# Designs tried in a protein design chat: VH-VL binders against Large ribosomal subunit protein uL10m (mRpL10). Part 111

Target 1, 224 residues: Large ribosomal subunit protein uL10m (mRpL10), of Drosophila melanogaster (Fruit fly) (q9vpl3)
Amino acid sequence: RGKINIQRPKAPHYERARVVAVTQPKYPELPKAKSCFKTRAERTQQQQENPYNEIIAREVRNWLDHSRLVAFFHLSSITADDIFRVRVQLHKQNLHLKSYGSKIIEQAVKNTRYEAIVPLFHSNHCIVFSPDPEKTAALLRIVRRVPQMVLLGGIVEETMLSRNQLVAYAQMPGLHAVQAQLVQTLSQAPGHLIQQLQAHQNSFVQVLDVHAKNQMNEETPKST
Key: E = the ipSAE of ESMFold2; O = the ipSAE of OpenDDE; V2 = 0.75 times the mean of E and O plus 0.25 times the DockQ between their complexes.

## First folded at step 7 (VH-VL)

Design d94 (from k9 with heavy chain W100Y; framework fv_anetumab; at its last look DockQ between E and O 0.21; V2 from the best seeds 0.00; counts 0 for: pae E 5.0 > 2, placed apart)
Fold by OpenDDE, look of step 8:
Structure d94 (fold): chain C 224 residues (1-224), chain A 119 residues (1-119), chain B 111 residues (1-111)
Amino acid sequence: as target 1 above (224 residues)
Amino acid sequence: QVELVQSGAEVKKPGESLKISCKGSGYSFTEYWIGWVRQAPGKGLEWMGIIDPSDSYTRYSPSFQGQVTISADKSISTAYLQWSSLKASDTAMYYCARQYDYSFPLDYWGQGTLVTVSS
Amino acid sequence: DIALTQPASVSGSPGQSITISCTGTSSDVGGYNYVSWYQQHPGKAPKLMIYDVSKRPSGVSNRFSGSKSGNTASLTISGLQAEDEADYYCSSYDSSSTWVVFGGGTKLTVL
């Protein structure tokens, strides 16, 4: 009986080897630590919201919440001096020019009523804030002279407006003027209506009188 | 209704000066800018420049800078395009058009002024 | 310098839909380019047909539509009619260059 070499066991018969290979417990691969394969997207999401970004985002939200006029601009290559000049001009009108990163804006408006503005921020942008919607005309007058600033749209009295709508809004008489006109129109309306009603009545009475007179003239037998 | 009416066709010789006009009506003339566009015979449209009639702020395309002068008289709602010395190459149709600012379209056009410069 | 490239000519039969392309060379043609389209009949002034890529002025037929994909803007004319035979120009404002640019124009023939 040949000494069983414990150090180099004879390879099992082919059939036995097959059975052993098939019956070997497939140990589930230890879950690769999820931490090592976090997709760039997941890593970017886990990028600890820079406390600083949160503060700035809150600032942006505060501006949005307290502004009755907000205008969005694309900003092309512009010199610091030109930006400063524009800022000064705007400031004289109580218009506040701010520039924020797209990510900050996105964070600031996430899950808010302003979320719809996010698509406007694809490149370099600036925002002008004002507490006074009546400053829309002044704003547009200033920024039109800055060829590097392109109007994208805005928010007036919590309503999002296209750039064309903003222009139209700026051309409208002020709310007070419109109200005054409305009041004037309403105050004149009864008078005009009364005049028109009276005119029609008077015309009708005149026609009836003429008709009555004609009938009376026909009924007067020519006494021959 | 918004309308831009341009001055009539001009026939000039090289070296002569010329000033053509564009009169706007049907809108607030000072609220919109006026752009000028050149179209050489059988060629495409070329933007020349723009003017704000409210204070005569003017900007030119690089190709036309120093070649022409754009001006306006807001009192009569009229914009002007002028040459100090015409060249044969200035032969073209010239259009004025209303434009709110640089980024807005030319929404209303004049009928055009044909300028012919021939020896 | 931003250049807008258009096909020199396009043709179609009455009732068909045709598309005219306008391709910008600058990366800026992407997000903020306000593209306009103008129609010009022979001997007439240009007429604004489309502005802001896809908006129609009052009085312009709904057969005219505009779109943009990447750096290419497109004018589509549906239900082509004989009266649509004209030159078409695209235009865009280049905020970097600070001037308005026109395409080379496209002659549309209705066959």
Scores: ipSAE 0.856, ipTM 0.930, lowest interface PAE 0.6, mean pLDDT 87
Fold by ESMFold2, look of step 8:
Structure d94 (fold): chain C 224 residues (1-224), chain A 119 residues (1-119), chain B 111 residues (1-111)
Amino acid sequence: as target 1 above (224 residues)
Amino acid sequence: QVELVQSGAEVKKPGESLKISCKGSGYSFTEYWIGWVRQAPGKGLEWMGIIDPSDSYTRYSPSFQGQVTISADKSISTAYLQWSSLKASDTAMYYCARQYDYSFPLDYWGQGTLVTVSS
Amino acid sequence: DIALTQPASVSGSPGQSITISCTGTSSDVGGYNYVSWYQQHPGKAPKLMIYDVSKRPSGVSNRFSGSKSGNTASLTISGLQAEDEADYYCSSYDSSSTWVVFGGGTKLTVL
């Protein structure tokens, strides 16, 4: 329960940085030089020139380091009003809904044990952080009515869990020692977890791409 | 250990009301949905809808919206399926089953309740 | 399609392997790994045999296996036994119409 509360040290900074990024979209004009292919060195230099990304990546590292519960979701098309209602419901349970670019996630987890999660962020996504792993059941209860948020898996007490393992963890009797023992038991299985997450996500991304194109061309739905 | 026990078979006439039950035990009743599945005689399985017993949130398959009512009483760990006016076409076996959410299987099933509607 | 497509029947001799197909669309079987298979003996409730395409619940024989390719899922029963004679249903989450959709069912006959 640390010297620094994740909610207090980072919430104002993250929200201010996010608001500023949205309200100042005109900073860089897209180059019209028509250099279609950039070298690897040019791409890495562009990344190094943007200190704003490093600030946000540091915030993500702090969230990851200080959250005992982290859950990853694929995020389908959802209205701003609906996602706001979900964010409010989650916040009431000390669950913090965030979204970051895949490059920022990659920077945040570079040279850490969590590098394997980067492929989860190739598509539209969101992340839920909490200092309270006992809130896993509340998280799952809220999101199971939100089909636009598709659970991919999570991290509990620094252990990566699949979707099925996270649900099993949430159903333990709520005693901290019992829940910690279950997580350790689940994580001792052979290491196919990342392959399973990638297989689920790849299949889901394929359907989402087709659905997104159909949504752009589709007539308005009514009875759903 | 997990068990879903349904109410007994019913023989009814068209136009009568009916409420059948499904009692769950051996698990935390409010942490799972209860889904209802119809199977007409000699036919396949058909998902009707779910209830979240924690607060009675329901969702129906489009084919059953407005045709039945799904409810629950979490104080006695029981879900219900109800008709206000039965039709002969409602003759079927009705199962309740446990499901965590839309992406999880129906992992435990009740024994079924046979509903016969004939004049 | 409003239901997943399964063959109406399949048959095999004891000891053989058989495969039951389940064909959907990109909005269900093709798009999600939320495919399950259920076994139903006459007069009994369905029993979960496979979930998440290929996983077995505890207590289900490893003679039952599942797979998926494109929009088609498959249930394979190896070492066929007389007690495997039953109806088999696939199911999937379907993002376009309903949260759960079943296949039409396949009657397996053991010769």
Scores: ipSAE 0.233, ipTM 0.626, lowest interface PAE 5.0, mean pLDDT 78
Fold by ESMFold2-Fast, scan of step 7:
Structure d94 (fold): chain C 224 residues (1-224), chain A 119 residues (1-119), chain B 111 residues (1-111)
Amino acid sequence: as target 1 above (224 residues)
Amino acid sequence: QVELVQSGAEVKKPGESLKISCKGSGYSFTEYWIGWVRQAPGKGLEWMGIIDPSDSYTRYSPSFQGQVTISADKSISTAYLQWSSLKASDTAMYYCARQYDYSFPLDYWGQGTLVTVSS
Amino acid sequence: DIALTQPASVSGSPGQSITISCTGTSSDVGGYNYVSWYQQHPGKAPKLMIYDVSKRPSGVSNRFSGSKSGNTASLTISGLQAEDEADYYCSSYDSSSTWVVFGGGTKLTVL
């Protein structure tokens, strides 16, 4: 009680404005605990659903817009030490592992070309961002050794890829023509992106199978 | 085309050692892992373990850890499953299959190697 | 022991449709869209028929389709043929073990 508390500073200019605001309008008296204070759980709930989520959602949109490689993963139970070692290995390759709540991701991608990723985030997930799409192979080699991380899919050069398509991209260069077609399809389908993406996955796998068979034929006895 | 060819059937006595093989062709052998699956007579499929042929990294199901050894020789595109001392309970069909990693399906399968262990 | 629950047997007549269920938990079937189905004829190796819940590899008949609702995945075979008689196994990634697990298998009999 003897100390001057900066939580109650005197501000004559602002105090006059506050007096005017406080006196209009008036409201009925309510129990102070119900009107002024909430439980920790209630405050946390409101914060999760309110303005702070929009700030983080804008950060997520910024990462999505400025990363040429984005990969999505589910996380099984993993120790802090194990995930830290994965983060260090990824960071050496300019790969940035980040975690965001599913509500924030939904807010970030709603009404954008990336909205199709929302169903990927059910529980305990993370995202890896990189400005360098050539790091896809390095990313997958690192994550292959982490059985608790399950690849869901990704975005490469603004093209949304399934996990199978992302693996194929890492293994075989020359996918740019297929990726260009997928970009065109995704940009034209605001309401049914998921269904269209699933349909194109089958066609994409067939194209990759033909490419793989052509590669194998060049290496078989027929290829001199 | 992708093909996995396994070694022929084996008939052994308890206590004997055994090594069976799985040779891959028609794809880049080091780009995919090889999983091993056991099927006891009249029973279902049991995942045993997996190997990365590029550096021989292995991971086993707890039920098979210490019971078998999985290895590979990438120079001849061949993976191996071996026992130091067979038991009658090891009688089963053993399959190798191509698998990208722990979470991916087994997309191409070998024809199987039947191992019979009896007195 | 058996990680995923399948019925032991299902039967149908040529031309009919049948469905085989595969029930797990939120750590496998319910948590991921990574359910596969394998067909195994007597004395032969399993063949991948469906992956990622509903997708078919090249060369698999469109009579085979897959779906999932909650913790249960289903394989549906339409226009049933004699050659469909086989054992069918479901499989899913399991976050608890951190590898793929199999169902107990379902014997399909075509009358």
Scores: ipSAE 0.659, ipTM 0.839, lowest interface PAE 1.6, mean pLDDT 79
ESMFold2 (binder alone), look of step 8: mean pLDDT 92; pTM 0.945

Design d95 (from k9 with heavy chain W100F; framework fv_anetumab)
Fold by ESMFold2-Fast, scan of step 7:
Structure d95 (fold): chain C 224 residues (1-224), chain A 119 residues (1-119), chain B 111 residues (1-111)
Amino acid sequence: as target 1 above (224 residues)
Amino acid sequence: QVELVQSGAEVKKPGESLKISCKGSGYSFTEYWIGWVRQAPGKGLEWMGIIDPSDSYTRYSPSFQGQVTISADKSISTAYLQWSSLKASDTAMYYCARQFDYSFPLDYWGQGTLVTVSS
Amino acid sequence: DIALTQPASVSGSPGQSITISCTGTSSDVGGYNYVSWYQQHPGKAPKLMIYDVSKRPSGVSNRFSGSKSGNTASLTISGLQAEDEADYYCSSYDSSSTWVVFGGGTKLTVL
């Protein structure tokens, strides 16, 4: 009839709420125990103890031990069909394209001279292995046509090389031409070529340092 | 010394064909790609495409796909940029430059070829 | 279109230092250490001044230096000289387009 019949009645609910509020028993809030969650370190340690990861890390160590050429690439978004075609083309040249998780790479190279490569694998990546360092030129010719694969650097004859050093190595005309070029520099120290390779090696270390710093800045941005 | 030498300036009318050249010297021509970069009057640099002279592999920016043809003759260490039918909008400075691949810098540049298309 | 963002102009006095920024995304400047800088004087071809973010080709003055932080690369020119007056372009590989992209260019005026 009146407004009570056409509106939501709040008076009875209000009185009930009042009674509940004044008669509700009060007690101190219960102490909250610290949550029992594994830390990042504990989760990482648990994953590292996985027997499967140890088996794959051993495979990676075998590839490193038997390869005189190792090249590292950043891998952008690429279709399964496209990467398969690249893998087949590389395989024809005794070049073996592999992908491994960063934790497996870290486990494989830990306590070796190549531990410095670990920061390269914090993003999508792949590695090409070969027992034949003469295949460096063939590798670069193939990968130049795969813009999703960006060369980061590599290892040739157990020496870490920057991408520029790998290009220089690939462009070396072979033993005979290197000997001829060395003869041209007999007015200077015989170690000129070694000095240049060592300078490039230092540049590779510098690039890894810059990459690590950029990665840290991206992961832990500082805002002012 | 590495050097890229381009053909001279061209003045053309709309609808005419044109082929400009870029000759490399002082390095192994087939070991590097040749990229082409366009610069319209008063504007910035636009990457047009590349060629690998060793097998004539080409790739174009979408803006220039079908608009131009890039070719090379490795026997004379020369790359070419060609139009079948010029438009007034093709008026620009065209540079060739040496590049190892997409992720490497354009390290040596030609002096440029000015192409003017007007009626 | 403009792929990488540069200021349209910067200015400085002889002997001072200036910095030119080049801002992209994680698919270009932020994703790789492969930023290049080119100098172009009026009526001349561009010249490579910096490659791989911070490296100089032979013959380029050590007054030119490069750096990168996140998605922004910077070219710094110290001890400004009149001959530094030019247009400056940054460039990077872009994994999104799978080719090289350029910045819009920065006109440096030395007053």
Scores: ipSAE 0.539, ipTM 0.780, lowest interface PAE 2.1, mean pLDDT 79

Design d96 (from d94 with light chain Y32F; framework fv_anetumab; at its last look DockQ between E and O 0.14; V2 from the best seeds 0.00; counts 0 for: placed apart)
Fold by OpenDDE, look of step 8:
Structure d96 (fold): chain C 224 residues (1-224), chain A 119 residues (1-119), chain B 111 residues (1-111)
Amino acid sequence: as target 1 above (224 residues)
Amino acid sequence: QVELVQSGAEVKKPGESLKISCKGSGYSFTEYWIGWVRQAPGKGLEWMGIIDPSDSYTRYSPSFQGQVTISADKSISTAYLQWSSLKASDTAMYYCARQYDYSFPLDYWGQGTLVTVSS
Amino acid sequence: DIALTQPASVSGSPGQSITISCTGTSSDVGGFNYVSWYQQHPGKAPKLMIYDVSKRPSGVSNRFSGSKSGNTASLTISGLQAEDEADYYCSSYDSSSTWVVFGGGTKLTVL
């Protein structure tokens, strides 16, 4: 009986080797700690929470929180000079024209009541802020003369308004009285009024969303 | 009720001047703009231009720039479209319409003014 | 420059639903979000039927509805009636070009 060489065991018969190979337990690779394999890009994206972006995001939030009038505009191809002129005109009325990147806006409004405005900022947009809702008429008068600025809608006294509603609001006589009445009505009206208001807000958001989506859509080729 | 009333039909010869009118009523005339639209016989609608009656700010479509003049008299709530020298190709129906601004619809229309230019 | 393309003609029977399309090509798609539809009967002024893609002015029948998908806006007329026979125009504003554009118009025939 030949000495079993324990140091160099004879290779098993081909069939046995095949069975052994197939029956070898495949141990699942230990889940590579996700933390160790974050690509530089992912790390940079996480690190790129640029302290600067946070500061700007806070600024945006502050503007939103302290503004009683906020208007959203699509901005098409406009020259720096034209923007400057508009800014000056608006500033004379204590209206503040600002432009922010989509990421900054998203960060600024995340988990806030303003989150619904995020889709508006996928393209070139600008925002006008004012502490005075009575400046709505003045705002619209100025921006109508800027063909490159298209009114999308706005927020007046914490209420989201469509562009048509904003125009209507601007045309109402005695804005303070109407606002007071509206606030009173809103404060007195149980859940149904809130629902109606919410419905308008939701409708506005939907319109804005559609607008944002449409801006991302490629031009259909001219049917020659 | 918002209403735009245009002047009557015109028959002119080539080379003549013409001014047609559009009178607005039932709203604040200076709060809305007035757009002009041309429709040649059997053809579609063509936007010509727009005016803010409050200060007579005007803008024209490129096709009509220098071809016509749009004006307004806010004291009588009237907008105007005028030609210095008519051409046969100017034969068309002309409509005025209320428009808040460029991006808003033409929500109220005049009845139209037919302009016929023939030798 | 924005251009709006409409079918030259559409037809339907009374009671049917028909759709008219308006396809826009523009360097600036922002203005195409404010598509309007106008109805024009022979010898009459146009009438606004739909604005802002899907909104109806007061006094317009609920049989008229508007929608948009991508760069194509659509006017749908449900329960087609003889009185609906007219020309229909879509329009949009091009903020890049800074002027209003009309489609070529669609003649609707009620059979």
Scores: ipSAE 0.848, ipTM 0.929, lowest interface PAE 0.6, mean pLDDT 86
Fold by ESMFold2, look of step 8:
Structure d96 (fold): chain C 224 residues (1-224), chain A 119 residues (1-119), chain B 111 residues (1-111)
Amino acid sequence: as target 1 above (224 residues)
Amino acid sequence: QVELVQSGAEVKKPGESLKISCKGSGYSFTEYWIGWVRQAPGKGLEWMGIIDPSDSYTRYSPSFQGQVTISADKSISTAYLQWSSLKASDTAMYYCARQYDYSFPLDYWGQGTLVTVSS
Amino acid sequence: DIALTQPASVSGSPGQSITISCTGTSSDVGGFNYVSWYQQHPGKAPKLMIYDVSKRPSGVSNRFSGSKSGNTASLTISGLQAEDEADYYCSSYDSSSTWVVFGGGTKLTVL
């Protein structure tokens, strides 16, 4: 027993769930053991649920396709006023704060190189999208002031980065300086760089292999 | 090499003021926070608060809010911890440490400043 | 709410492996993979030994390893040596307080 800083409020589990529920549409679910005779309204609602989920999943896919910077955060209990202030601060930097359900994220990244991100969305979360990877430093400086947002990792220029790699990326002097440094390194130690690139490529291939195996296990009949 | 150097040990009487320092070198001082950690004699580590030296953003542990002041002067890469009126219960070792944000480790520590407050 | 719980002391003989536990809750150790371990010799500052559950900073011996299962993180020291005798602290981000929390510390004695 005994807690460090027992005077501080604990983040209640239901508050984190409440935030997710507010940002996620509700869908009706049919009871199990339902009779085979369904009403027209029930059939239409099931169809509407599927198209609505696909519309939201397409929105996520569009953000992923048009964002050169994507950052993933765990979101602890936070007031609506505080998260709004953060969203406004981020928006001024062309950084777009979003939250989606894990099923929507799974649907959006299915059959893509990014399926490995799905486990990040089983807890309370948020995502920041931007077309401008140069804004990574600004993103991290803003979010560092928000103790309820915990960096999990990100995607920069279609490369998945750990949180430590994303911080290192943000501390570099710029994208052009990174490219110049890479060329300089290749001139001095070409074998070293090739080994590092091969290691990262192998890691990404392993993620794709897991995704492909999951798709083979989902042998869903398709209409041609 | 990243280094945090703290001011020397202090022996004080109750009611006196005190300001101790932590100077960072070997890295961009404003890219990382400085956190302060208290360790009472024979006891464990307690998080006190942090400062972002770039603009002096601070946050205190509720246990230490109003009891100490954390500040920094980025022009000389130095953070400070200060008391306006020391109490005997302030006797402890005080460490500064570098941290990126709340979820990252305290990767470099100062050597500590022993503060002894006795009548 | 339960703070990070460590045993008050552990002991081992030179050459053995020893494990120090750090038990928290879903708001800290269980909810995040950001557990750190610090070694503190008497009269010296703590030193980071493990971060992100299992990663070692440069210069830390591979005799030190970390793991986590559920709400419990573990520091394992293999090939125990006399100089490993120190206090060991775990820490984690805690979402309920939105701060880093420390364990109470474990005194390791090398017999």
Scores: ipSAE 0.615, ipTM 0.833, lowest interface PAE 1.9, mean pLDDT 79
Fold by ESMFold2-Fast, scan of step 7:
Structure d96 (fold): chain C 224 residues (1-224), chain A 119 residues (1-119), chain B 111 residues (1-111)
Amino acid sequence: as target 1 above (224 residues)
Amino acid sequence: QVELVQSGAEVKKPGESLKISCKGSGYSFTEYWIGWVRQAPGKGLEWMGIIDPSDSYTRYSPSFQGQVTISADKSISTAYLQWSSLKASDTAMYYCARQYDYSFPLDYWGQGTLVTVSS
Amino acid sequence: DIALTQPASVSGSPGQSITISCTGTSSDVGGFNYVSWYQQHPGKAPKLMIYDVSKRPSGVSNRFSGSKSGNTASLTISGLQAEDEADYYCSSYDSSSTWVVFGGGTKLTVL
């Protein structure tokens, strides 16, 4: 116990002193680190100001404005052939699968009523757009065969819906007017979708804060 | 009212075949998947696989692929779990449960079918 | 297959509050708000108590609540009653396997 401890402090002390001696006189790491940090910040700012990003962001905004159905999905690793087959099947139903970088989505929805969707794009993601909200049932049937795609939520007739509300909407048979009224009935307080979105950030403070803030809102539309 | 009713308890010998059932009522049977969950005596829950009754699409947990067959007859709102040759290690409670998709909860459960395999 | 970690047992007295944890990874509990909790009394089928981390189905007492922080989800039972004595299982979708995974279960004893 004592014998074992005698040798252990000696070895790490020597190595530590060596490392300190080597790094201390040089100290070029701070200038290099600062240069790298400045380069990263400048690179990020340059990308934000990239005119191509603004053009694509406007394309996304145009899709959002002209689509009566928008569905958001997490997308796990999938082959190009598999996603192509899904895209073709969706296209036959006037459903358009698009993938955009998270930064472009953020630029597109910043300062709009759709800003709450940004946290959905924390990892690989895709969006399906359609001018026809009656295609929600067809969309969900197709996506259920794609294990790599997980429904996160969507927008129907400019109303943000949770995944559960989208499923309920899709299961409504009959008239579009009845479905539209159901959407209004299923609509939750503005914080409900935000609660799900912010929880996806996997932050201790944010998850608990969102959970506490929206617990009553989530209970109200789902009370039973 | 949504209800899943399973077939009665079975006592079998190793090597015998078995088919147990799960009948759904109170909802559109083809709009939801039926999942099967195994629980060995004194052990926890283990997801086995699912079937979509609308087209009999099935998908299994790797542990149960090739060990069991899941099927359904949508005309009578019934799903099935089948073994071609039972083993003593198949002794367990088997539950069916309704599930919309993989990321959705198992929201309504059958009462369970106890399968005992012994000589 | 058990992918999620739960304590084997937890105990409390009537009227107290208890919490059961469920720990996974960023591919399951940490990656999604799709955690469910099931209650199972001896000899009975499991019953869904909580879904989507914190939502209660119709007929479930508001004494049951759920939360999540990072890779750990929690089920809290307030005003503990004798009828709460049961096994509790957590469950989540796992993006790595693209399957539903369960926790090992926690036996709640009301003393």
Scores: ipSAE 0.656, ipTM 0.824, lowest interface PAE 1.6, mean pLDDT 80
ESMFold2 (binder alone), look of step 8: mean pLDDT 92; pTM 0.948

